# Ledger of designs, part 9: VH-VL binders against p40099

Target 1, 211 residues: p40099
Amino acid sequence: MATKQLLRRQIKRVINALDYDIIAAESHTISQAVRSLIASANSRRVACYMSMDKGEVTTGEIIKNLFQDGQEVFLPRCTHTSESKHFKLREDHHPHLIFHRMSSLKMVRDLKPQGPYQLKEPEPHIEESDILDVVLVPGVAFDIKTGARMGHGAGYYDDFFQRYKILHEGQKPLLVGLCLMEQVASPIPLEKHDYSMDCIVCGDGSIHWFQ

## First folded at step 4 (VH-VL)

Design d17 (framework fv_bermekimab)
Fold by ESMFold2-Fast, scan of step 4:
Structure d17 (fold): chain C 211 residues (1-211), chain A 122 residues (1-122), chain B 107 residues (1-107)
Amino acid sequence: as target 1 above (211 residues)
Amino acid sequence: QVQLVESGGGVVQPGRSLRLSCTASGFTFSTYAVHWVRQAPGKGLEWVAAISYDGSYKYYAESVKGRFTISRDNSKNILFLQMDSLRLEDTAVYYCARDSEPWFGEYYFDYWGQGTLVTFSS
Amino acid sequence: DIQMTQSPSSVSASVGDRVTITCRASQGIDSWLAWYQQKPGKAPKLLIYDASSLESGVPSRFSGSGSGSDFTLTISSLQPEDFATYYCQQANSFPLTFGGGTKVEHK
């Protein structure tokens, strides 16, 4: 009962107790593995996240590497269908995620806290993403046996993936979960609207692929 | 205009305690990790301690672990370094430095205070 | 701990000279390296971050290069205001560590 919520609490407790140096070391290892993965996938248009929440892989090194390697970089902004004018996935207007194009590392550095959660986000007038090759996905926990992901419960990423699939006639980007070793959990219960990862990159440098 | 101003340095006796303060202005202090870096007279730079933007994570150089405590008051824009069991080897100018990026930072220092000197009487 | 070895410890130079300073990490740090300038009695100033990115307001005669464990700071044409001590710093992991410094002094 409420297994997902109980698991989320247990993992957050563990992550909140981690030394920052452990998070930094694992994030560096993940950054190296992600760089190789993106190169081998011949990916051009990469969506990443701004790591500002406690208990997740930090993405500063990944973002620097993406610019150095000439990839096009996209970062998320939380919005609402009543403001964005994007179509609704349910009867009433609701929150959702939009990715915006970042033209330089300087542009990323200059991002200010904004939006409903006061996170460092792109401004609304910045070019919105269309086609994406890869989305680097944050989460609370990941199942390296199944590809299952547990988010914070707001459903922003699962909404985005469903919305993307509709807009691109069933096509989707490669979904890559980024996972500290301490975020590995199995089993993670899946609900019908949850998206599983295509692969998960872990803090030990391992990459897990799913079919 | 970003500014960091250290205070609390002075002449102290070995084994005593001293508390340093760093007052920040010109930016949203509560969104930045901040660091203490020291420099012994005529010597190089040595990182001492860091505190995350919300105070939940604290880091120390091995030489000061168990003796120094870093803390912050985000409502007053002040960073502290409580120095207990002071040793002659702690003689240095102590700088307060801001991480170059907000939130978890990138561990580069884009703004520094003027420094406050900690020395020992004979 | 990651040890940063900086060379030379000092260099005598004249205005207009090309000055090169090197920094070696005891283990791989990718591009997580910064360079600082410090003048006597003053706090350090950030010059370069991410091994090669020039900090805003820093003159273009300063450049950084390198990746992994070997890094270089170059001043293409030394100016009077450039006589100072320069430090490298790794940002790969805690504890953060600095090189021993290179003093650029008048001939």
Scores: ipSAE 0.000, ipTM 0.444, lowest interface PAE 15.7, mean pLDDT 87

Design d18 (framework fv_bermekimab)
Fold by ESMFold2-Fast, scan of step 4:
Formats: C-alpha cells, sequence, structure tokens
Structure d18 (fold): chain C 211 residues (1-211), chain A 122 residues (1-122), chain B 107 residues (1-107)
C-alpha cells in the first residue's frame, strides 16, 4: 500500500512537469483512437470524465466528437450518500460517483466547479445515468501489460464500477483507460477493490485489450 | 531555497478584523496549493483553510466558515487570510504551509513558514 | 469529519530508547497519512508521508506503518534532537485533521 502511494506521487510529479504541447499532441492521438473504438463497438451511451487543466489526457476533443457522432454523453459528479441518497456500498464508505446526462456541448462548457475536488461537474438534479456502454476512465498510471489502473486514491471510479455491477445484475460497461505515454507504469500494486481496464488507449495511438 | 514568511499578526479585540499575509519565494508559487494551519498556545495543530494553485477552489474548517476568507495574488507570490468577526478561540500562531505536490496536491505540508501570532486584549 | 486519535499524549524516554506513537482514524483513510515533528517555538517538519514514505533528509531511525484506520510512528533509537511533539495528519478528505499530538520528553 505504501508502494502504491509512493508510485502515485512520483508519477504525478512527472506528468505535472509535462509541457502542454506534449499533453495536447497525445490527447489528440488518443481522441482519434477513441472515436474509432466507440464507432466500431456500436456504443451509444458513453460516460467520459471532464479533464483537469494538467496531469491527464484532455477530453474536450473526445466530448465534442461524441456529440458530433450522435452519442449520448454522461459526465461524473463526485458525491456522498448523504447528498445522493444512494445506498452505502459498505459500512462507513460514503464517497461515490454519479454520471449525469449532458444534452449539448454548450451544457458541458457552462459547467461550474463544485464538489470535493472542485471539478467542473453536473448539477445534482440532472438526469442520472442508467445503462452505459462505455466508460472512459482517468487515472494517474496504467499498466499496459495487465490492464491495472492507479487512481488518485479516493476510490470513486472503483466504487462506481462495483455499484454499477450490483445494480445491473453483474453486467458492466466497457472500461477504457486513457493513458499519456508518461503515465505507463509496470507493475502497478493492486488492492482487492481495484478494477482493471478492459482496454487502455495510449498517447502513441496504441490500443491494449485485456480479458 | 523554498521560503514562506508570514506577517500581519498582532493584538486585536474580539469582533474586529485582521488580515494575514504569507510571502513565498524559491519555487513557482502559482503551481502549488497553499494552506493556513493554526496552533493555540500550548495546544495542537488545527487546519484552517486551503486555496488551489489558481485560486479557483477554496476550503475552510467549519469553525471559520463565513468569518475567514482565503485568497492569493500569484503575480506577487502572496497568500492572504482575511479574518473577520474574530473570537477569543481564534487565538493562535498561524502558519502558512505549501502542499507537497504541485497542481492538485496530496495535502501533505512539506514547507512551513515561521508563523505569526494572533492574540486578544481584554 | 475524520477524527484522528493519537496516543499516548506524552511519553518519557531516554536516548537510545525505541519510541512508538499510534494514530487512529475514525474511518478508513487508506494510506493518506503524514507524521510531523515540532520542536518548541518552531514550525512543524514533515517526517513521513503516505503512511510509510520517509521525507528527504529525515534520518532512517524514523519509520511509519499502517493502513486503513491504524497507524504507527516508530523511532528505533531515540537521539537528543528527537525530544519534540509529534503529530499525525489525514490527507484523505476535507477538512484536513491532525491528531492531538504526542510529546516525547526527557526522563
Amino acid sequence: as target 1 above (211 residues)
Amino acid sequence: QVQLVESGGGVVQPGRSLRLSCTASGFTFSSYGVHWVRQAPGKGLEWVAAISYDGSNKYYAESVKGRFTISRDNSKNILFLQMDSLRLEDTAVYYCARDSEPWFGEYYFDYWGQGTLVTFSS
Amino acid sequence: DIQMTQSPSSVSASVGDRVTITCRASQGIDSWLAWYQQKPGKAPKLLIYDASSLESGVPSRFSGSGSGSDFTLTISSLQPEDFATYYCQQAYSFPLTFGGGTKVEHK
């Protein structure tokens, strides 16, 4: 566990020091690969994260492409069971994600910072997701040999995947990790509750599939 | 060399206001979240407030919400804490502290200022 | 709010002693925990982050362990400069919270 936190910190230092031009170039390459992947999978309902200004694959181009291609777009809100009134996955574990439907690109661009991490997030009254075909997953690091993902440490995405599986009779969406080349790490230490990706799309355009 | 220097502490009367400053040098101030942590005489540490690297996100301890306002001036490398409606229970040394990681931070404090004392006259 | 309970509140020790300080979180915080040392009249100094990672420049006699809710700081062989107050701090969620402190005193 201590090794996981140390690796997370080390990789964050590397990615925070990246020039915007590198992030932009890799994000564009990833956007093209993701667009092709979604089209080939005949996916209609796509959850995508709202990218931060630094330290991860930017999703603005992806979101624009999803609307252009007629996909239904969902964005995450970080919440707690006291706000959402959703069930607790386990005793004393309250933080979780809810995905909300975005009706237009303008709606996305008008989002305001809110929630525990002050991310640009949907308002809580917006339509919540039901079935999702694909979730585009952020992370600090990804293992392209195993599909392992290291998140920021709060467990929001892993919690969401477990909740989704419970609510949808064991089914889950296709989990696609988006990975800058500088976020590739192996091995990534895993905890029991961590979810691995079905697919990882990297900044060089490569796509890695896992069972 | 990383340095944080607090100023603006002093003797105040209950109900009055005071503004603390923290001047940063030796690092790219605009890339780091920064915090205020206080310590009452002879007591432990209490986290007070935080501000993100760009000033867009602010966090407060429940005891100071609505009374204290955190802000920053990235062009001058200065962090501020505006303290309104001061109470005797706000008596403390106030430290500014840098988040250990740039941008989103890890909320560990790798560099601290020397502290500035806020006390009350009766 | 996550409450951090630190024990003992004080410990009397001699140079060369092994000193152990514990910290308990009111809920799971994974390994999002730091330990600080504070000497009289001075600002705190970061010793350990991520529960067990030693901060640069900190002597190897300091070590941290634990995950979830229970954490320990150990000083394997106390030195004269180690007489100080030690604090744990959770970094899992806002508001950030500290333990009450443990004062390591001379016998």
Scores: ipSAE 0.000, ipTM 0.468, lowest interface PAE 13.6, mean pLDDT 86

Design d19 (framework fv_bermekimab)
Fold by ESMFold2-Fast, scan of step 4:
Structure d19 (fold): chain C 211 residues (1-211), chain A 123 residues (1-123), chain B 107 residues (1-107)
Amino acid sequence: as target 1 above (211 residues)
Amino acid sequence: QVQLVESGGGVVQPGRSLRLSCTASGFTFSSYGVHWVRQAPGKGLEWVAAIWYDGSNKYYAESVKGRFTISRDNSKNILFLQMDSLRLEDTAVYYCARDQYDYVWGSYEFDYWGQGTLVTFSS
Amino acid sequence: DIQMTQSPSSVSASVGDRVTITCRASQGIDSWLAWYQQKPGKAPKLLIYDASSLESGVPSRFSGSGSGSDFTLTISSLQPEDFATYYCQQYDSFPLTFGGGTKVEHK
């Protein structure tokens, strides 16, 4: 879609121009809200993303808090059907996201950049997730009126959610989008396979629930 | 305006080395992955190498692996290709090209290309 | 390696014609495919990405379709400036690979 790509480019330009202090302040506010949300939901098994240095909500504080509070922590690895034991969702779809269990904060800090997006990712031999209670979801933009999410375009998270639902008889984890105020956009156009968030936590500390 | 300008091509003898450069302007170079793509005379396009926005990850075509080294200097907005042990089959126009989107890998389509620099051999 | 087979290798056409170029991947690549236009002595220009998304500034007479392993580039009404060589490129996996090219030439 031309409109979807224009929106993605516009928001990336805004975020890339943000002062790091703004990103840090909003990320801290989000971390506090997320900590309270996870505690109130009595969630044990939490998947979180490893944040890039720029352009998104940073997750270092969240990950530290998860370990402090005794949650089981899972981080993503980007892969494809030739490397994973996961079934193909579609014959022509190869991108896969697999979550791996992290046993300690030190294990997380020792992760090295790898894979197609050069994010700090778990090694492929590490224990894969089964049931997850919560997935903290990154994105380029979020619609706080509808729960719509715009990702980077590769479809890794949407593939994971649909695959998870099939493997768990229609059940899915709570999907929580993490959103800088500068990433709020409405409307976000949705495509057939896009997943909306159950909840979005924003840089001002507000929490928005859907469905 | 986004611009990529290659330099360093020329006439070489087999077994020698060349270093190609690509100077970028008009965009935040340090935020984009960049690639080398070559085209032999009268032939099609062939991807050669890629380097990520921060210089930390590199990819090579099997035909050049171990002979070519891609690098970048983000402080000067310049991409390099060090070509060692050159062979006749390396004869081509070498283009530098950038990823369409910043900070995102997995979308390796190229929205801007340089005009190319010719590498050829005396015989 | 993913092989990209492009057809035809050349097509003779007149201004106003509909031109269709096909690209086939040796394995499924979802929609991770781009199309480029190259004129003699010039660098390639991006036309289409993600199989069907029109690049900014590219005329609407260009369109892309397909998913999985079979893809098509269509020029609905050929203009004088469209006589060029066209390439498809997959970006599903490394190494990145291009089709062999289709030359659109005058009748």
Scores: ipSAE 0.000, ipTM 0.455, lowest interface PAE 15.0, mean pLDDT 85

Design d2 (framework fv_bermekimab)
Fold by ESMFold2-Fast, scan of step 4:
Structure d2 (fold): chain C 211 residues (1-211), chain A 123 residues (1-123), chain B 107 residues (1-107)
Amino acid sequence: as target 1 above (211 residues)
Amino acid sequence: QVQLVESGGGVVQPGRSLRLSCTASGFTFSSYGVHWVRQAPGKGLEWVAAIWYDGSNKYYAESVKGRFTISRDNSKNILFLQMDSLRLEDTAVYYCARDEYDYVWGSYEFDYWGQGTLVTFSS
Amino acid sequence: DIQMTQSPSSVSASVGDRVTITCRASQGISSWLAWYQQKPGKAPKLLIYDASDLQSGVPSRFSGSGSGSDFTLTISSLQPEDFATYYCQQANSFPLTFGGGTKVEHK
């Protein structure tokens, strides 16, 4: 692949053609592997994403398991500096991600579609995350040889990781990419500010660790 | 119209085997998980076994584990329950049920049920 | 296993009455609870899923509430066709488990 844009388009074609049954089966396998991983790491504060109906690993089972196992659950909101009152990472950069604490599974299920992507997101007034042990990271493609990740192009997650590092004196949470088998690609072209995963969990149940 | 029809029930002797079938119509059978739920005469509902849409995952109640085997034939739209080493405690109407599995949330609830097939024991 | 305790085991009621049935899980199941109606000699019918969501075609007099371990099914104004046995079911994890049932019968 010559460019990120071309690779992203090619993988999106494959993913958009996947049956719900394939996504469901791989997501269940990933959910079991993630549950074991979090338990073995004794992680308490876990950020997860709200999955779309298709095109990525679904996270409802993961979120349910996190609550059942007593973890603290955080979900993302796509926001703007005028709403969040957070600092700008770059001079003209306003959109960014904030994780908010979910107190129950019912709270998560009651989330309403909102924002530019009409995703089910937390309301802006809900408790913002401080320290996170683990962030479960979505993506378009993952390189299981290097830990490289390709997002949808808006840079929300890479921006969040950089903000987190600044606010926590260079520390970061464990970054765990969730990857359908059909999202595996190598090599993934990297940009200056892209974050690689510490760990990638794939639809076949395999777990790949990086440095 | 969605329809599930159980068959294979009857009067059996303790220790023997029996195979139940559930024939599905009116929906894409291969896209749904399906379950067996039983009800002893005058008693409540008891979940027995489940099988995923593609046959890859199977689950059993502890009371039937090692004795019952759930399987499916997606080409014929049929769900099976092979019941070995039958006991008096297995006396019940056996229902097959389709799960309305929410793939996002992983929850299991039964949106359609068959009419049931009765399994009883002779003296 | 998650044990589901349902109460009362039976309730005597008249048409027009408000009927309340409760269900308690032995551990937290969030909102992963379904309610079923079963008439004599018939298969159960799904009424409510996710503790409070009404299944399509079910009359609005049926409602569900609760989260965590305590759940309630309410029939706001009992109709003649509502005399039946009602069951809760936890949808959280295997093995799936049902409550013991509540028979709604004529006074």
Scores: ipSAE 0.012, ipTM 0.520, lowest interface PAE 8.8, mean pLDDT 86

Design d20 (framework fv_bermekimab)
Fold by ESMFold2-Fast, scan of step 4:
Structure d20 (fold): chain C 211 residues (1-211), chain A 122 residues (1-122), chain B 107 residues (1-107)
Amino acid sequence: as target 1 above (211 residues)
Amino acid sequence: QVQLVESGGGVVQPGRSLRLSCTASGFTFSSYGVHWVRQAPGKGLEWVAAISYDGSNKYYAESVKGRFTISRDNSKNILFLQMDSLRLEDTAVYYCARDSEPWFGEYYFDYWGQGTLVTFSS
Amino acid sequence: DIQMTQSPSSVSASVGDRVTITCRASQGIDSWLAWYQQKPGKAPKLLIYDASSLESGVPSRFSGSGSGSDFTLTISSLQPEDFATYYCQQGDSYPLTFGGGTKVEHK
């Protein structure tokens, strides 16, 4: 939709220009809320993401907290069906995520830039995830009224959620969107292949639940 | 006034290398993704490569992947395209073009250079 | 790869004519489409972005419409300076792809 593209453009400009101090303060507040949420849900197997230097909630504190609290930590690698040998969800869609187990905080610190987007990612030979309790989900924008999420447009996370559901007989992990206050937008149109969040944690510490 | 000026084109032999440059002025170069787009004589436009504002992300057309390398020097406001293993089908005018929005994401081009011609010896 | 089919390849027109150019994507691209004008020996110039948004400084006789896979560029009343080649371009995913171009020429 023309509306969705305009919204994505507007939000990207704002978040890419944010001072790191604002991102750091909101990310700390989110980290505290996420820690409490995971503890309350008695979650053991948690997928997180390696945050970029700017433009999104930073996850270093979250990852440190997960290890301190004894959770099993998983991080994503971007790939495509020709490399991974995984089945295609649709004929026209190649991008997908594989989550890999991190055994220690040192292992995370030692990750090197790699893959199609040169992000700090796990090596392909590292243990792939099976069951996940929680996935902490990045995005460009989130609708705190509906749970809708707008990604960068490549569909990596939406593909992963659909593949997970197929492989686990309709079961899925708790999907938790992490949202700077500057990433809140409404309405966000939901397309056929888009997954909504089960809850969204915002930079002011608020948690928004969806059925 | 936004300006992009390409240089480095010329006559080459098949299998050789050539490096194109694009010098930017009139805007904050380090805030924009930039692209190379080519056009063979009498033909249409073909996207070749892209590089994000900070150089961390690079994209290539399948026809040039493994032969061409895009890079940038934000301190000098210069975009580069290193072309290795050149083939006759690489004959074209090469344009540099600015992504229309800061921070690379909108994938269309609001300003273009004048182009530089790459041809092969006859 | 997303293939962009542009039609017609050429059109003969007179000043004052309404000119319509179409562009079809092989996959849904939402509204991630731009239109460019290119005059002989010159670089392309952006006319329309986001399928229907007019670039600053472009005359209002140019308009774009469409979403999903079918798009149209319209010139409501052709002017002498509008004789040129026009290209559509999808921005949905890499690799970025252009239509084959439409040459608007004198009758």
Scores: ipSAE 0.000, ipTM 0.439, lowest interface PAE 16.4, mean pLDDT 85

Design d3 (framework fv_bermekimab)
Fold by ESMFold2-Fast, scan of step 4:
Structure d3 (fold): chain C 211 residues (1-211), chain A 123 residues (1-123), chain B 107 residues (1-107)
Amino acid sequence: as target 1 above (211 residues)
Amino acid sequence: QVQLVESGGGVVQPGRSLRLSCTASGFTFSSYGVHWVRQAPGKGLEWVAAIWYDGSNKYYAESVKGRFTISRDNSKNILFLQMDSLRLEDTAVYYCARDQYDYIWGSYEFDYWGQGTLVTFSS
Amino acid sequence: DIQMTQSPSSVSASVGDRVTITCRASQGIDSWLAWYQQKPGKAPKLLIYDASSLESGVPSRFSGSGSGSDFTLTISSLQPEDFATYYCQQANSFPLTFGGGTKVEHK
């Protein structure tokens, strides 16, 4: 077992070396599988991440499909409890994630880079999510045998899932990890507060479900 | 330079079969979806079939579904169209075209086309 | 299927003229529309994608506009090399469909 830090570095080197064409092709395959999955689950309120230009599954086609199929679309914004006025999960103020409702594909395409990671994010005044049926989750690596996920280390998504569980009396949305074939790794070491995926969709179109 | 070169067209009899090929060079063929688009003499463009980068997903126009089969060989950079039960209405120049996959938004525009191969009928 | 209707089917023009071609989708396709140019005996060439984005190497006299179901291709000052047939294509969903074409002819 490599340490989490070493494994993250190794996988990031592989992913950063991938051609855009490979990422695009696998992302298209994932988009088709995700579309079918969401339809079969009769999911209406879908949170989706806004993808970086390189290094992960791109989500533009997924977002386009969600609007075409009539789903309600929510995108993340990285914030801080001192700014958002949301409750603290720790003693001191800390970073956290809020999902905001997008009313149209044009609204998404017009988003400007902002926040600590200069991602295209919703403005703070836009309607915040309540109940979500599905969250499409980014990551550095995924274990298709266990559902384990390794994030970038900042803990935004794990914080959001814990916060959501508290606000919704132990209930949670379906957590779907999106995974390039090159992001598959096993075993992934899990820490106490890490969330595993309910489902992982991979670049070959395969879908892996977990108990 | 990106090139697509079609071959295999010719004069065929109704009800027969014909196999078209499209050889790709100058780009990573295995990373792109590729399509067949046809044009009847003096008429407009008609999309025929598509195949994804790995061969896993295939799409067909209703007019050819069940008669035509799209396939690819990524080791040789070749796209194929197997045309069975050919009809007079299949008379056309057949183009292969590369899908300009926008890596962010996934749109289906064709940035490179071959020069086409003519399929026509006798009798 | 999404039906694409182009008008006019032909237009007679002189060098220096402004030429406009319209394309209408039978249902909303957002901005997922491309324009192609085809010269006699040649394969089509991509001019515009995403309704208004100019393909690399295409002259700035070509422009596209529109969203939803109504789209326009404009050539601001027609040049000798622009006499050709132009096609719109919805890039939104399968089956992919083309307009019937507009032939830009010498007056």
Scores: ipSAE 0.014, ipTM 0.522, lowest interface PAE 8.1, mean pLDDT 87

Design d4 (framework fv_bermekimab)
Fold by ESMFold2-Fast, scan of step 4:
Structure d4 (fold): chain C 211 residues (1-211), chain A 123 residues (1-123), chain B 107 residues (1-107)
Amino acid sequence: as target 1 above (211 residues)
Amino acid sequence: QVQLVESGGGVVQPGRSLRLSCTASGFTFSSYGVHWVRQAPGKGLEWVAAIWYDGSNKYYAESVKGRFTISRDNSKNILFLQMDSLRLEDTAVYYCARDQYDYLWGSYEFDYWGQGTLVTFSS
Amino acid sequence: DIQMTQSPSSVSASVGDRVTITCRASQGIDSWLAWYQQKPGKAPKLLIYDASSLESGVPSRFSGSGSGSDFTLTISSLQPEDFATYYCQQANSFPLTFGGGTKVEHK
């Protein structure tokens, strides 16, 4: 029986060893499926993660498509409650995620690398997100039978979803997990504060919806 | 592959200052939160300080707050601990240790440790 | 601060014995608990993280259990290389705190 952390490490090893051609092909397939999904949902305000260059679904094509289709695009920045002065969900001050409005594809391209994976993050003074229709969610693994998601350690995204729900009277955006075929795992243990996806889009183009 | 190597320990007089260094290799240092943990001779482990991957957040044990300063140089893969107003109770082997996960989410559980550097006081 | 009470402080054991070490947090820490092994003159090594997850390369005779405030490390069949001091550590909140350690020594 695999524990959550052991499963997380096993999958990370597989993903980090994936050939770029595989990641690129699956990411293109996912980008096409996501574009259709967003159009069908009549979604306007879309949060998308910054891809790490390898080891996960790449989001460059998705972001380009969002701007081409006239969507409002939001990108994440990692921060800390001691800096942001946003309310705490843990005993002590802790890391959390803020999404910021991007006005154009050029603005995204001009973002400077801010972190160790050379992620381009918005500057702190840029407009913070309010209502979001869709959040495209990264993860280490996804369970396409249950909608369960395993992140890097019960962190940033689960915090954001709980924080969003509190601030928006129980409402939440459509949570769409983006999943390479090599990230599919079942069962994924679900902890008390973990959020399941409403929808998972996989590298083979399949889309899985959950109750 | 992954290595952390502490240096800068030695014999010091009470009230003086000392700076410890920890040189990292075999991984993307700038991706990881890193910690200082100490151990007095014959005693248990005591967490001392932590610094986030980009240097923006720092944490300290109450016993060292105001006397010790943690910092890092990501361009050189070095972690520092500046120790001011040293006391006899600061006598210990000082280890640097890496968060298990990178900055996407740190666990504050330590998968790699350095060999340690001893800080002690002259008679 | 979260206090970590580890017991026993020492245990005398023989090769092949089942050894159980306990750790109690003064507050709930969910599963944010790691176990480390330290041999004389060496740095600690991670054995267990997230209360029950076995670190890569650690023998399966080591297991961790518990959640909330009560945790246990078990060595199912003690081997000669397992004579060492073991520490728990809470990873829930700052300041991070360690248990006092348990020395597993020869009978």
Scores: ipSAE 0.000, ipTM 0.465, lowest interface PAE 13.4, mean pLDDT 85

Design d5 (framework fv_bermekimab)
Fold by ESMFold2-Fast, scan of step 4:
Structure d5 (fold): chain C 211 residues (1-211), chain A 122 residues (1-122), chain B 107 residues (1-107)
Amino acid sequence: as target 1 above (211 residues)
Amino acid sequence: QVQLVESGGGVVQPGRSLRLSCTASGFTFSSYGVHWVRQAPGKGLEWVAAISYDGSNKYYAESVKGRFTISRDNSKNILFLQMDSLRLEDTAVYYCARDSEPWFGEYYFDYWGQGTLVTFSS
Amino acid sequence: DIQMTQSPSSVSASVGDRVTITCRASQGIDSWLAWYQQKPGKAPKLLIYDASSLESGVPSRFSGSGSGSDFTLTISSLQPEDFATYYCQQANSFPLTFGGGTKVEHK
């Protein structure tokens, strides 16, 4: 755990030092690759994260493209099991992620900062996702050799994937990690409850598939 | 065992150039990011520049951007600072310092050289 | 740029005293903070990293605490060799920045 936390801190430091123009250029390349990937997979129901200004692949262009191409778009809201009333996977694990349907690009642009991390998030009363075809997954680091992902440590996405699998009889959406070149790391230590990606799209436009 | 030795400081005139060197020994130089930190006489510490372990990433303080160039030669275990368009406010002891962690670094300085003085003629 | 404000600028102390030095960052830096000791005419020496981790070989009378934007260095029982100037440094983002220094001098 110590080594995983140390690696997370080291990568965050590198990412925090990147100029926005580098992040923007790699994010544009990723957006084009993602658009092609979603089209080739014939995916209709796509969950995508709302990006922060720094530290990760920006998703504004991806979201715009999803609406232009007629996909159904879902955005995440970070919550707690006491608020969402969803079941706990473990008694001591309370971080909880819910995806909500966005009806238009304007609805996305009008979102206000809220929740524990003051991210632009959907309101709690908006339609919650059921079946998802694809989830575009953020992370601190990704291993393009194994599909391993390292998150920020709160466990929101891993909790969501495990709960989704339980609720859908072992079925899960395609998990696509979005990765700046500077976020590539190997090996990434895995914990028992960590989920690996099915696919990772990198800032150079390369796409890495895992069985 | 770990040693960093700076050289190349001296008395200069405004507008001229100097090249500082830092020779490393006692550790695998190519595995560590390294930094230049300066200190004006009687003043505090000011970070100047950094270079990643492989030389692919370089960082500069705003006050030196466009005038100073950091580089390294991993085959000879030497760190360089090329200082162009020198100004009186560049008067300082210049230290080279090793990042405390190999590879991507933590940007703490666990080993420092003795420093080399850069001053201007009256 | 992240500004590091260090206080006090100087403190007069006697051997055996408890000395406390404070450092404030202009924005959150998590625990990305180090403390250095510098004696006249010498290079700085790393004392504390990650806000509270003691560097190897540093006496246990030195300790660090804090997170986010407020940090403290404590010397529990000042020794003759501890009269020096102390600096904090943020390692959260470039450009890296130091506090203005605190001189611990004889009373």
Scores: ipSAE 0.006, ipTM 0.459, lowest interface PAE 12.2, mean pLDDT 86

